# Designs tried in a protein design chat: VHH binders against Small ribosomal subunit protein uS2c (rps2). Part 31

Target 1, 281 residues: Small ribosomal subunit protein uS2c (rps2), of Bigelowiella natans (Pedinomonas minutissima) (Chlorarachnion sp. (q06j20)
Amino acid sequence: MNFELKNFNTIRINKNQTILIKTTNLENSSKEDTYQFILKMLKAGVHFGHKIKKWNPKMSPFIYQKLQGIHIIDIIQSYTYLKKACKLVYSKSLTDNYNTFLFVGTKKQSPIPNSIFYHASRCNSFYINNKWLSGMLTNWENTTRSINTLKYLKVYQKTNMFSKLSMKTHSIIDKKKNRLEKYFGGIQNMTSLPSTVILVGQHNEITASKECRKLGINNITILDTDCNPEFVDLFIPANDDSSSSLNLILGELQVAINIGRQKFCENLKTWKNSSSILKQI
Below, E stands for the ipSAE of ESMFold2; O stands for the ipSAE of OpenDDE; V2 stands for 0.75 times the mean of E and O plus 0.25 times the DockQ between their complexes.

## First folded at step 19 (VHH; framework vhh_vobarilizumab_d1)

Design x3 (from w5 with H105G; at its last read DockQ between E and O 0.74; V2 from the best seeds 0.77)
Fold by ESMFold2, fold request of step 21:
Structure x3 (fold): chain B 281 residues (1-281), chain A 121 residues (1-121)
Amino acid sequence: as target 1 above (281 residues)
Amino acid sequence: EVQLVESGGGLVQPGGSLRLSCAASGFTFDDNYMAWYRQAPGKGRELVAAIYNDDSTHYADSVKGRFTISRDNAKNTLYLQMNSLRPEDTAVYYCARDDYEWPRGRYTDHWGQGTLVTVSS
């Protein structure tokens, strides 16, 4: 039989499209795990790009084919880059003083802000899901000042002194606090610059990506077919429009971060016990 | 079988230099988190330096600017260049590797036996 034919599996994406996946050099168990996850990615719609006319030509290496007026993202590359990103955030999350993650995604009338909030909250990480204000990272001193003002107003609003202010003064303070909560609530406990930033919706987050580059902060970006890979350190070519695609990708990053945090805690416990053993001799 | 073997430790004068090596086998070297840790007598183990699967690096504040982590993927060897050594750098130094088995979500780590570095006199 033909050597190359026996090394392929076919995946039917829909009634009108089929792709071949080369499975050479994989263990049977490893091939099955890879295959099952690729099926999960296909079911989530990770491979559906934007309309062809909206594409960025710099994404051409990551496009598999054109179908019904849209580009189809190369799912094998999506898998490969997601694997690398998950391994990276895992290893950073187990590293002391280098494990601060910031999730960023503010595109209105999309699943991005809710997905960002959901996943960041579930891995003890920070988020910006309303609006990125210029200088949020590059002008960190000013950002810290805004965070401190927010914390102050939250405490002040609970005092008896606040309750006795005029209705006009009460309203002014409420509006200021609500504005600060809107923009800074997701980072109010972030005491230093993040070590890693996870971006979704590049067109709305160009300022954030440029600030990361200026500061030397690693960023991981989900790049759809209309995005520019030159603005990122590590990217995942994937559909950024559907909640199922976003939740799969961000969910895997969330899990990797949590597992690394768990490992870090286990290491601290083990190392404390070994220190005690050394003192006993 | 995964193996990590440290070498290059010894006695050195304050202000001196040493280069630690960690020979590795039994895994894909260049796609892994690797790090150097140290443990002084009576203290807990602490991170010294780390190198990630994107070749970026991180250093503990106490060694930043004096120590350099690197790896040679062709030789499967991790290095720690230690310059301007101080008495407080005296410790057993450990090479470590950690792997995250995505998408399954398991993790494993491996540690060398350690190499003693003594900074004295």
Scores: ipSAE 0.718, ipTM 0.893, lowest interface PAE 0.9, mean pLDDT 83
Fold by OpenDDE, look of step 19:
Structure x3 (fold): chain B 281 residues (1-281), chain A 121 residues (1-121)
Amino acid sequence: as target 1 above (281 residues)
Amino acid sequence: EVQLVESGGGLVQPGGSLRLSCAASGFTFDDNYMAWYRQAPGKGRELVAAIYNDDSTHYADSVKGRFTISRDNAKNTLYLQMNSLRPEDTAVYYCARDDYEWPRGRYTDHWGQGTLVTVSS
């Protein structure tokens, strides 16, 4: 799809279709910047929903139009909700410790697991991108035990004691380690429950969503047209099937987290230095 | 112009209560991060409490269960209810706004002049 800027309020999607962008509700100091970003979102395919037959009727308020058997998501709402989410994760990164963010997305044969890993890693956040095991959050004690076992085995394999074991025993330990790494590797350094979960692929991650709700953990979810907005505290209506769409959205969140963390560190340095100066006076 | 004006500080006995207010002008509280910070004599500035754009809150461990942050969007006013005050709570308290300018990837912050809270017998 070729997108052309027609004017400040309209984007041409194809030869016969235009999207009217109401910029009046956009509070940004630069309408041009907002417009350019919306174009970027469109180019990334953020507005493409699922087939019409697969929709959840509860997503109706976020659907702009039907096009060739597919729902088109309201890109302005996508923009607005993404903005809110970015501001939130930025702010959380200003105040929370290292255990703030857990990225979750495990849908096989999709771009989701790789995107989750990529962006979580770039902001030094935790992730689950292989499989959600029931009770990962709600049974935190068991999760902690699994994490500790993984850590122990990793260290143990580096010891002289490990070298003295039979090949059979080595194989058993290695298999156990690899299994634990597969499921818990992305959270091996998580020492407490996360404050915020960023979730992609609601249908596949329904258990994770339920656990977040039960524990009162903030859940930010990318919601496509087949999802249920009632299960999420904050959501971003968007295409969750496209690598380009996911990378754009998760990328923005990742950047916001990093900027917030940088500021957090700067603040700490500044405040400590001020204390030192006062002691010298 | 963004302005933040704190009020409600004063002298209080240990175990007492105070309510701080921060009157904001030049922006709306909607979708904004607001927070209270404090600086004790000879110490660095520290975060006391924060309220996020989803109305969830954060507290320093030292004030959890005693302090409550809230806001009134209609009045553009931020509050800090302080109960069970301790001598170690003595500080200048500052109201602050931090605005993440998405999608530009930059931030701006604003601070009030502060209000003094003294907890002493």
Scores: ipSAE 0.878, ipTM 0.959, lowest interface PAE 0.5, mean pLDDT 91
ESMFold2, look of step 19: ipSAE 0.654; ipTM 0.871
ESMFold2 (binder alone), look of step 19: mean pLDDT 83; pTM 0.830
ESMFold2, look of step 20: ipSAE 0.686; ipTM 0.886
ESMFold2 (binder alone), look of step 20: mean pLDDT 83; pTM 0.831
OpenDDE, look of step 20: ipSAE 0.868; ipTM 0.954
ESMFold2, fold request of step 21: ipSAE 0.706, 0.689; ipTM 0.894, 0.883
ESMFold2 (binder alone), fold request of step 21: mean pLDDT 84, 84, 84; pTM 0.836, 0.834, 0.836
OpenDDE, fold request of step 21: ipSAE 0.878, 0.877, 0.876; ipTM 0.957, 0.958, 0.958
ESMFold2, last read: ipSAE 0.665, 0.692, 0.672; ipTM 0.873, 0.888, 0.878
ESMFold2 (binder alone), last read: mean pLDDT 84, 83, 84; pTM 0.838, 0.831, 0.835
OpenDDE, last read: ipSAE 0.876, 0.874, 0.876; ipTM 0.958, 0.956, 0.958

Design x4 (from x1 with D30S; at its last look DockQ between E and O 0.76; V2 from the best seeds 0.73)
Fold by ESMFold2, look of step 19:
Structure x4 (fold): chain B 281 residues (1-281), chain A 121 residues (1-121)
Amino acid sequence: as target 1 above (281 residues)
Amino acid sequence: EVQLVESGGGLVQPGGSLRLSCAASGFTFSDNYMAWYRQAPGKGRELVAAIYNDDSTHYADSVKGRFTISRDNAKNTLYLQMNSLRPEDTAVYYCARDEYEWPRHRYTDHWGQGTLVTVSS
């Protein structure tokens, strides 16, 4: 659309494709950081949406243009929303060691489950990457019972009583434990409902989204052009089909969480040491 | 250069109220985590209340329901309304700000000099 272009820089994409970046009021070093990260996002394919026919009209404000039968996501908005999401998860991880993050993404035959596991594991966070069972959050009492059963069976399998059981009973217990591990292993150490849920693949996780909404749990979602933004507190308009796009987005969130957790731990050490010094003087 | 100056401390009777202010300059107020911390004699510094960059809030269990954190972007001022004050709330209260610089993934924090709140009869 027509607007004043003196505030924009041009970045090439996909050989001869060009995207404008608004640069008004940016510092020189800030503009370089923004430029380099936008290039990284473009190389990762963050801007590639779904086929035009598959779009959700409510994503219209986040679509830059139509190209070769697909929607191209507005990369500036992707950048802006990712920035907001990173700042938010950083700040939430900074102030309370009980702020818990749950990464959810279960779409089979996609890069989503592996990316979810990879990034959640690397920021001391929880995950559901196999299948979302209805009521995992809204029926937290039942979920807690399943988690406790899983923990019990893991300990029980190491006892002398277990070693004395028949091979048939071993198999039955192993099957039950493996099923619980499959669905609940990623949350087995989660002692309370999460404060923040990071979702990928909204269509496959619609039950999880609705449970977060019912419970008032913060929901950060990667929204492709075929998604509904009304189900989320904060979203990042981005390609959710590409491994490179997912790993870039989730990787930035992972790093932000880790830095906030590190700062929180450093603050605890400093505050305790300050108290010790005051007692001596 | 970020500057934080606390005010509003003083002596108050149990059950009374105080409103702390933190005048801030040198940053974009609405984009940053801000918080109140306190340090009582013989204790370490502890979190009292925080405002996240999405304006959601967090309170320590000991002050929840009695204290309210807020900010005024037009005045670049952070507030802590303290009601139903108790002797155990006696401490030096510090305003703190944390800026998270994305995509560099760096943080800087700044602290005020503190304001004394004494709750005693």
Scores: ipSAE 0.562, ipTM 0.803, lowest interface PAE 1.2, mean pLDDT 81
Fold by OpenDDE, look of step 19:
Structure x4 (fold): chain B 281 residues (1-281), chain A 121 residues (1-121)
Amino acid sequence: as target 1 above (281 residues)
Amino acid sequence: EVQLVESGGGLVQPGGSLRLSCAASGFTFSDNYMAWYRQAPGKGRELVAAIYNDDSTHYADSVKGRFTISRDNAKNTLYLQMNSLRPEDTAVYYCARDEYEWPRHRYTDHWGQGTLVTVSS
């Protein structure tokens, strides 16, 4: 798909179609910056939904038009909701106690698991990108037990006692460790329930979403045209099938988290220094 | 120009209550992070309570269950209801705003002048 600037408020997406950018709704940024970012989103394919037949009618307010049998997501709304999400995760990171963010996306044979791992790791957040096990959040005690077992086994394998065991026993322990690592590795350092879950692939992660709701955990979800917007507290209407789209959206969230955390750390340093100076006076 | 003006501080006995207010001007509260901080004599500044963009709240462990942060967007006013006050709550309390500018990834913060809260028998 070729994009061409027609004017400040209109982007040509092909020879016959244009997207109108309503800049009046864009606050606190230069119009040019907003425009350039929207172009970036379009180039990343954020606006591509699913086939028309696969849509959830509840997503109709976020659909801009139909193109060649697929729904086109309203890119302005995508921008607006992404902005809101970035502001929120930034703010949450200002008060971060390290257990704030859990990234969730487990859809196999998709770019989602890798994208989840990549961006969660870059902002030192927790993640689940292999499989959501029922009760991971709602049965936190069991989850904690599994995490502790994983930690124990990792340490145990480094001890002299482990070296004295039979090969058969080694194999059993290794298998158990590897299994736990597979499912809990991304949350092995999580000591409390997360305050915010960032979720990709709503259909695959319906159990996670339900658990968040039950526990009152804030859920930010990327919603494609086949999803249900009623199941989430905050969502970003966007393409969840392409690596480029996911990396753009999760990248923005990750950057916002990191900036907030940096500020948090700077504040702590400043406040500690002030206290030390006062003690010297 | 962004302005934050705190009020409601004063002398109170242990177990008493106070309500702090922060009158904001020059911006709209909606979609902004707001927070209360305090600084006790000889100590560093610390976060007391925050209200996020989605109106969810955060509290320091030391004040959890006793303090309540809220805002009135129509009045552009931030509140801190303080109940069951303790001597260790004695501090200057500051109202602050933190605005995140996306997609430029810049932030700006503003602080009030502070209001003194003294808890003493």
Scores: ipSAE 0.873, ipTM 0.957, lowest interface PAE 0.5, mean pLDDT 91
ESMFold2 (binder alone), look of step 19: mean pLDDT 82; pTM 0.827

Design x5 (from x1 with H58S; at its last look DockQ between E and O 0.72; V2 from the best seeds 0.73)
Fold by OpenDDE, look of step 19:
Structure x5 (fold): chain B 281 residues (1-281), chain A 121 residues (1-121)
Amino acid sequence: as target 1 above (281 residues)
Amino acid sequence: EVQLVESGGGLVQPGGSLRLSCAASGFTFDDNYMAWYRQAPGKGRELVAAIYNDDSTSYADSVKGRFTISRDNAKNTLYLQMNSLRPEDTAVYYCARDEYEWPRHRYTDHWGQGTLVTVSS
């Protein structure tokens, strides 16, 4: 589907159809920057929802219109909510250590797992992109044991003791290690519960979402037209089926996290230096 | 012009309480990150408490359970309720705002002049 943004308030979907964008909620920041970013979002396909029949009626406030049997998400709301999410994760990264963020998305045969891995890694965050095991957060003790076992096995395989074992024993250890790495590899360095979970694919990650709620962990979720907005604290209405859409949204979040962390580090350096100077006086 | 003005500092005995205020002008608290920092004599500045854009809060481990950060948007004022004060809480306390400008990915911060809190018997 070809679309063209004519101006800040109108989008041309085709030769005969124009969509009016309500910009009343857009802050007086550089209108041009906002406009350009919205274009970027549209080009990435952020506004494409699911088939009309698959929708959750609770998403109706975030649906702009129906087009050719598909729901179109309100791109202005997508923009607004993404902005809010970026500001939040930035702020969290200013104050928290590196255990703050967990990216979750495990939907098989989708672009989600790869996108999760890519962006979580780029901001040195934790991730689950293979399978969510029940109790990963709510039974943190068990999770910690699994993580510790993984760490132990990794170290053990590098020792001389490992070389003295039979082939059969090697195989058993390797299988166990590989299994643990498959499920816990993305959180192997997580020493405490995350403060914020970024979740993609709500239907597939319902258990994760429930665990977050139970524990009071902040959950930011990308919500498509088939999702339930009542299960999340903060959400971004957006296409969660395309690589381009996911990469745009998760990319923005990842950048915000990195910028916050950078500032955090700069602040620490500055404050330490000040203390040192005072001691010399 | 953005201004932050702290008040409420003073001398207090160990176990006592103080409430700090930060009056903000030139911006609204809506969707803003606000925080309290402190700097003890001879030490570096450190985060005490933060209130995020979603009104959730975080605290330094040293003050958890004793301090409470809050804000009144109608009054454009940030608060720090400090209970069970200890000598080690002695410091200049600063109010700060940090604004993240998305999608430009720029940030700006503002600081108050600070208010002195002295905890001594």
Scores: ipSAE 0.852, ipTM 0.946, lowest interface PAE 0.5, mean pLDDT 90
Fold by ESMFold2, look of step 19:
Structure x5 (fold): chain B 281 residues (1-281), chain A 121 residues (1-121)
Amino acid sequence: as target 1 above (281 residues)
Amino acid sequence: EVQLVESGGGLVQPGGSLRLSCAASGFTFDDNYMAWYRQAPGKGRELVAAIYNDDSTSYADSVKGRFTISRDNAKNTLYLQMNSLRPEDTAVYYCARDEYEWPRHRYTDHWGQGTLVTVSS
């Protein structure tokens, strides 16, 4: 890998196909930017898959080699698919609709739930990082009722009327609110279905994936070597066990979303001001 | 030099149809987000329809079912088929292109000069 990248005259994308990139000015060329980002992905461990024994054979096209009992993911394909995903979420973020993106990842005893929370929070997006409840999207009316109940209880618990309830009634309401916050806290401000779901940990999120497909919602998934690519519309073959790998990938999606949202907000201000001036003339 | 040139606007009666064209040059067509926006006199510019780098599309609620966005990569041309036109569709229609230059965290956009569509009886 490093040997081929050091010479950086060709990039092999698929076993049967290669893309020839002629070496040019390395300081400012797009080829240098590509090379430097691939190095960043390698440093983050994006290419380290699971043990060979745990692999899904359908991931075979995305595996570069075996090394020390594990599969090594084809980093060039990881780069290509991440690029496509970043461009897509940027384009879809050109809106003032904050319901567009939902980040999902609930695998316990992994970096996934914390990374999902961190990155979704930093791009004004919603998340499910505790447990996906069946019907969260396909039964949106029921989900909306649960969200509204959570919002109501959070306000109600701060009133003087609540403080005057019996200890038993107080405890019942508190337990209900805590359960709703556990499952719905990350989507409590969602007012409509998302158009795009970013999903990590396919094995834990099969129900979420199926709901997205039923509803026609775009599903962007990080797929490790033990995952099934047939269940996904757009995927990024990558290490989903490493905090460093996950944060790099989700971080790039987060940045793309923020840039698109910021651009839309500035455009909207410009268009509104121009319209008001012209109307008065 | 990136250029976007709209054509196909004009005066049409309510219920009529128009096809807008946007001839594009100076960039790789398949790898770019493109969209149609419109701006009525005295109002802000709004998104009408978009086509994404995966060829999926989206539409404003006000035009859904009546308008169709498409592109022809061989001709480097973006289209907007506008059916069942209403007086409220009267606006200057703009073709737009927007590229996110990943892994550089920057973008480049271009706009056409617009083509006027007037729906009036």
Scores: ipSAE 0.713, ipTM 0.888, lowest interface PAE 0.9, mean pLDDT 83
ESMFold2 (binder alone), look of step 19: mean pLDDT 81; pTM 0.817
ESMFold2, look of step 20: ipSAE 0.612; ipTM 0.842
ESMFold2 (binder alone), look of step 20: mean pLDDT 81; pTM 0.813
OpenDDE, look of step 20: ipSAE 0.846; ipTM 0.942

Design x6 (from x1 with H105Y; at its last look DockQ between E and O 0.61; V2 from the best seeds 0.74)
Fold by OpenDDE, look of step 19:
Structure x6 (fold): chain B 281 residues (1-281), chain A 121 residues (1-121)
Amino acid sequence: as target 1 above (281 residues)
Amino acid sequence: EVQLVESGGGLVQPGGSLRLSCAASGFTFDDNYMAWYRQAPGKGRELVAAIYNDDSTHYADSVKGRFTISRDNAKNTLYLQMNSLRPEDTAVYYCARDEYEWPRYRYTDHWGQGTLVTVSS
């Protein structure tokens, strides 16, 4: 699909179809940037929902139209909610340490796990992209124990004592380590509960969502047309089935986190320098 | 023009309470990150409390349970309720706004002039 900005109010999707953009909520000074970004979102396929029959009626306010048996998500709302999410994660990055963000997405045979890993890693955040085990957050003590065991085994394997063990024992330890790494590897350095969870694939991650709610952890979720918006504090209505859509959305969040962290570090440096100057006077 | 004006500082005895206010003009509090910082004599500036875009809050460990940050959007005013004050809380307190300009990928911040809080017997 070729997308062209026809004017400030209309985006052309193809020769015969146009999307009306409501500009009433857009700041005049950034209109061009906004439109260009919306085009980018469209090109990435952010607006493509699921088949009409698979929809959750609660997503109706975020659906723009039906096209060839598929729901089209309101791209303006996608933009608006993405903006909110980026601003929030930026702000969280200003104040919190590196234990702040946990990316979650485990849907097999989808682009979600790889996208989660890629973007979480790029902002030095934690991730779960293999399987959510019940109680990962709500039973934090057990999770911590598992993490500690993983860390211990990793160190143990590097010792001379490990080399003296039988092959059978080696195999047992390796299996245990590998299992723990599979499930906890992305959170092996997490020392406290995350302040914010970024979640992709609501249906597959319902347990994670419930745990966040129970603990009062902020949950940002990408919601497709088959999802339930009532389970999430903040969400981004968007296509969660395409690699391009996910990479765009998670990429923006990742960049916001990195910018916030950079500012955090700059502030610390500035403040320390100021204290040193005062000591010299 | 964005302006932040702090008030409410003063001399207080240990165990006392103060309420700081920050009057904001030139922008609305909606969808904005706001925070209180402080700088003690001879020390660097430090974060005291923050209120995020979603109205959730963050506190430094040193003030948790004693300080409360809040805002009144109708009055465009940020508050810091300080209870159980200690001598180590003595500092100039600053109100700050930070805005992430997405999708321009830049940020802007504004600071008030500060208000002095002195905790002494």
Scores: ipSAE 0.866, ipTM 0.953, lowest interface PAE 0.5, mean pLDDT 91
Fold by ESMFold2, look of step 19:
Structure x6 (fold): chain B 281 residues (1-281), chain A 121 residues (1-121)
Amino acid sequence: as target 1 above (281 residues)
Amino acid sequence: EVQLVESGGGLVQPGGSLRLSCAASGFTFDDNYMAWYRQAPGKGRELVAAIYNDDSTHYADSVKGRFTISRDNAKNTLYLQMNSLRPEDTAVYYCARDEYEWPRYRYTDHWGQGTLVTVSS
């Protein structure tokens, strides 16, 4: 093993292995921030792919090496694509008050549904974390009707008229409301199609991905080594199985969205309140 | 360090066309958000058009189909082609650039000085 040491730092990934991270022509503080974040990604296990048997050959450019039967994702590319994705969602949240984000991840018995709910909730965004129903976006008129029915039933259940109904009718209405809440609760306040969809678990969400393509909706997807990059507009090659990896990546997207929304709100307030007062002086 | 200089404004009759340019230095266009904003007399500033780091674009409803944002990365220049101009398009037009400094949780925005566009008979 030979190194060119001048432009590299080493990171130990396990007891017997190290990798080299090429540092580019950056200011020292920028290089330190990059290095520290890459260490954070490695500690979160972002680079651990699936078993080699399950890989998709189209992910080959994003695989660094094979280790103990598992593909190791190129962490430098993960960093680069995450940076691009964070800058994109920031910019979209900055430019339009009605830019809406929909987080999608429904894989049962995985950390995905809970992580999707957690991060979408913390950036005023929408989510589907139980089951993607075919046509949720492509048949938006029907989806809107289901959302309106859910809203109606939630109010109706608190009325005196509802209290007068038989126990059998109570049960029927409660079951219908609970089903609608299960599938549509996360998009209950979504008044139009989302501008951007963030997907986790491509195999479970292939229908959602196809609907985004049909409608021209921007699609950002976390792609593990067993995924097909041809179905997405922007992807982040990363481990989608571990809670720590998923929460790191979705957390960075959450923060980028929040910062962009805050900037938009500040701009709107200062520009509308006083056409002569600008923060640009 | 980062500089934005707009040009191409002027007086034009309704239905006419103008092409605004924004010359930029001190950054790389291909991975940065850029946009055109405008401010009409006595009104607040508003977004006109944006181009994102994935080359996708966004337009305000009032200008869709009439205005086209574009950039030339080799020349580090942002353009706004304005067709079918209306008196309501009269404003100072500003070139803007906004960088999210990931993985630092901060942003830096830059604005040009503006170029006046007047649409009147």
Scores: ipSAE 0.701, ipTM 0.888, lowest interface PAE 0.9, mean pLDDT 82
ESMFold2 (binder alone), look of step 19: mean pLDDT 81; pTM 0.814

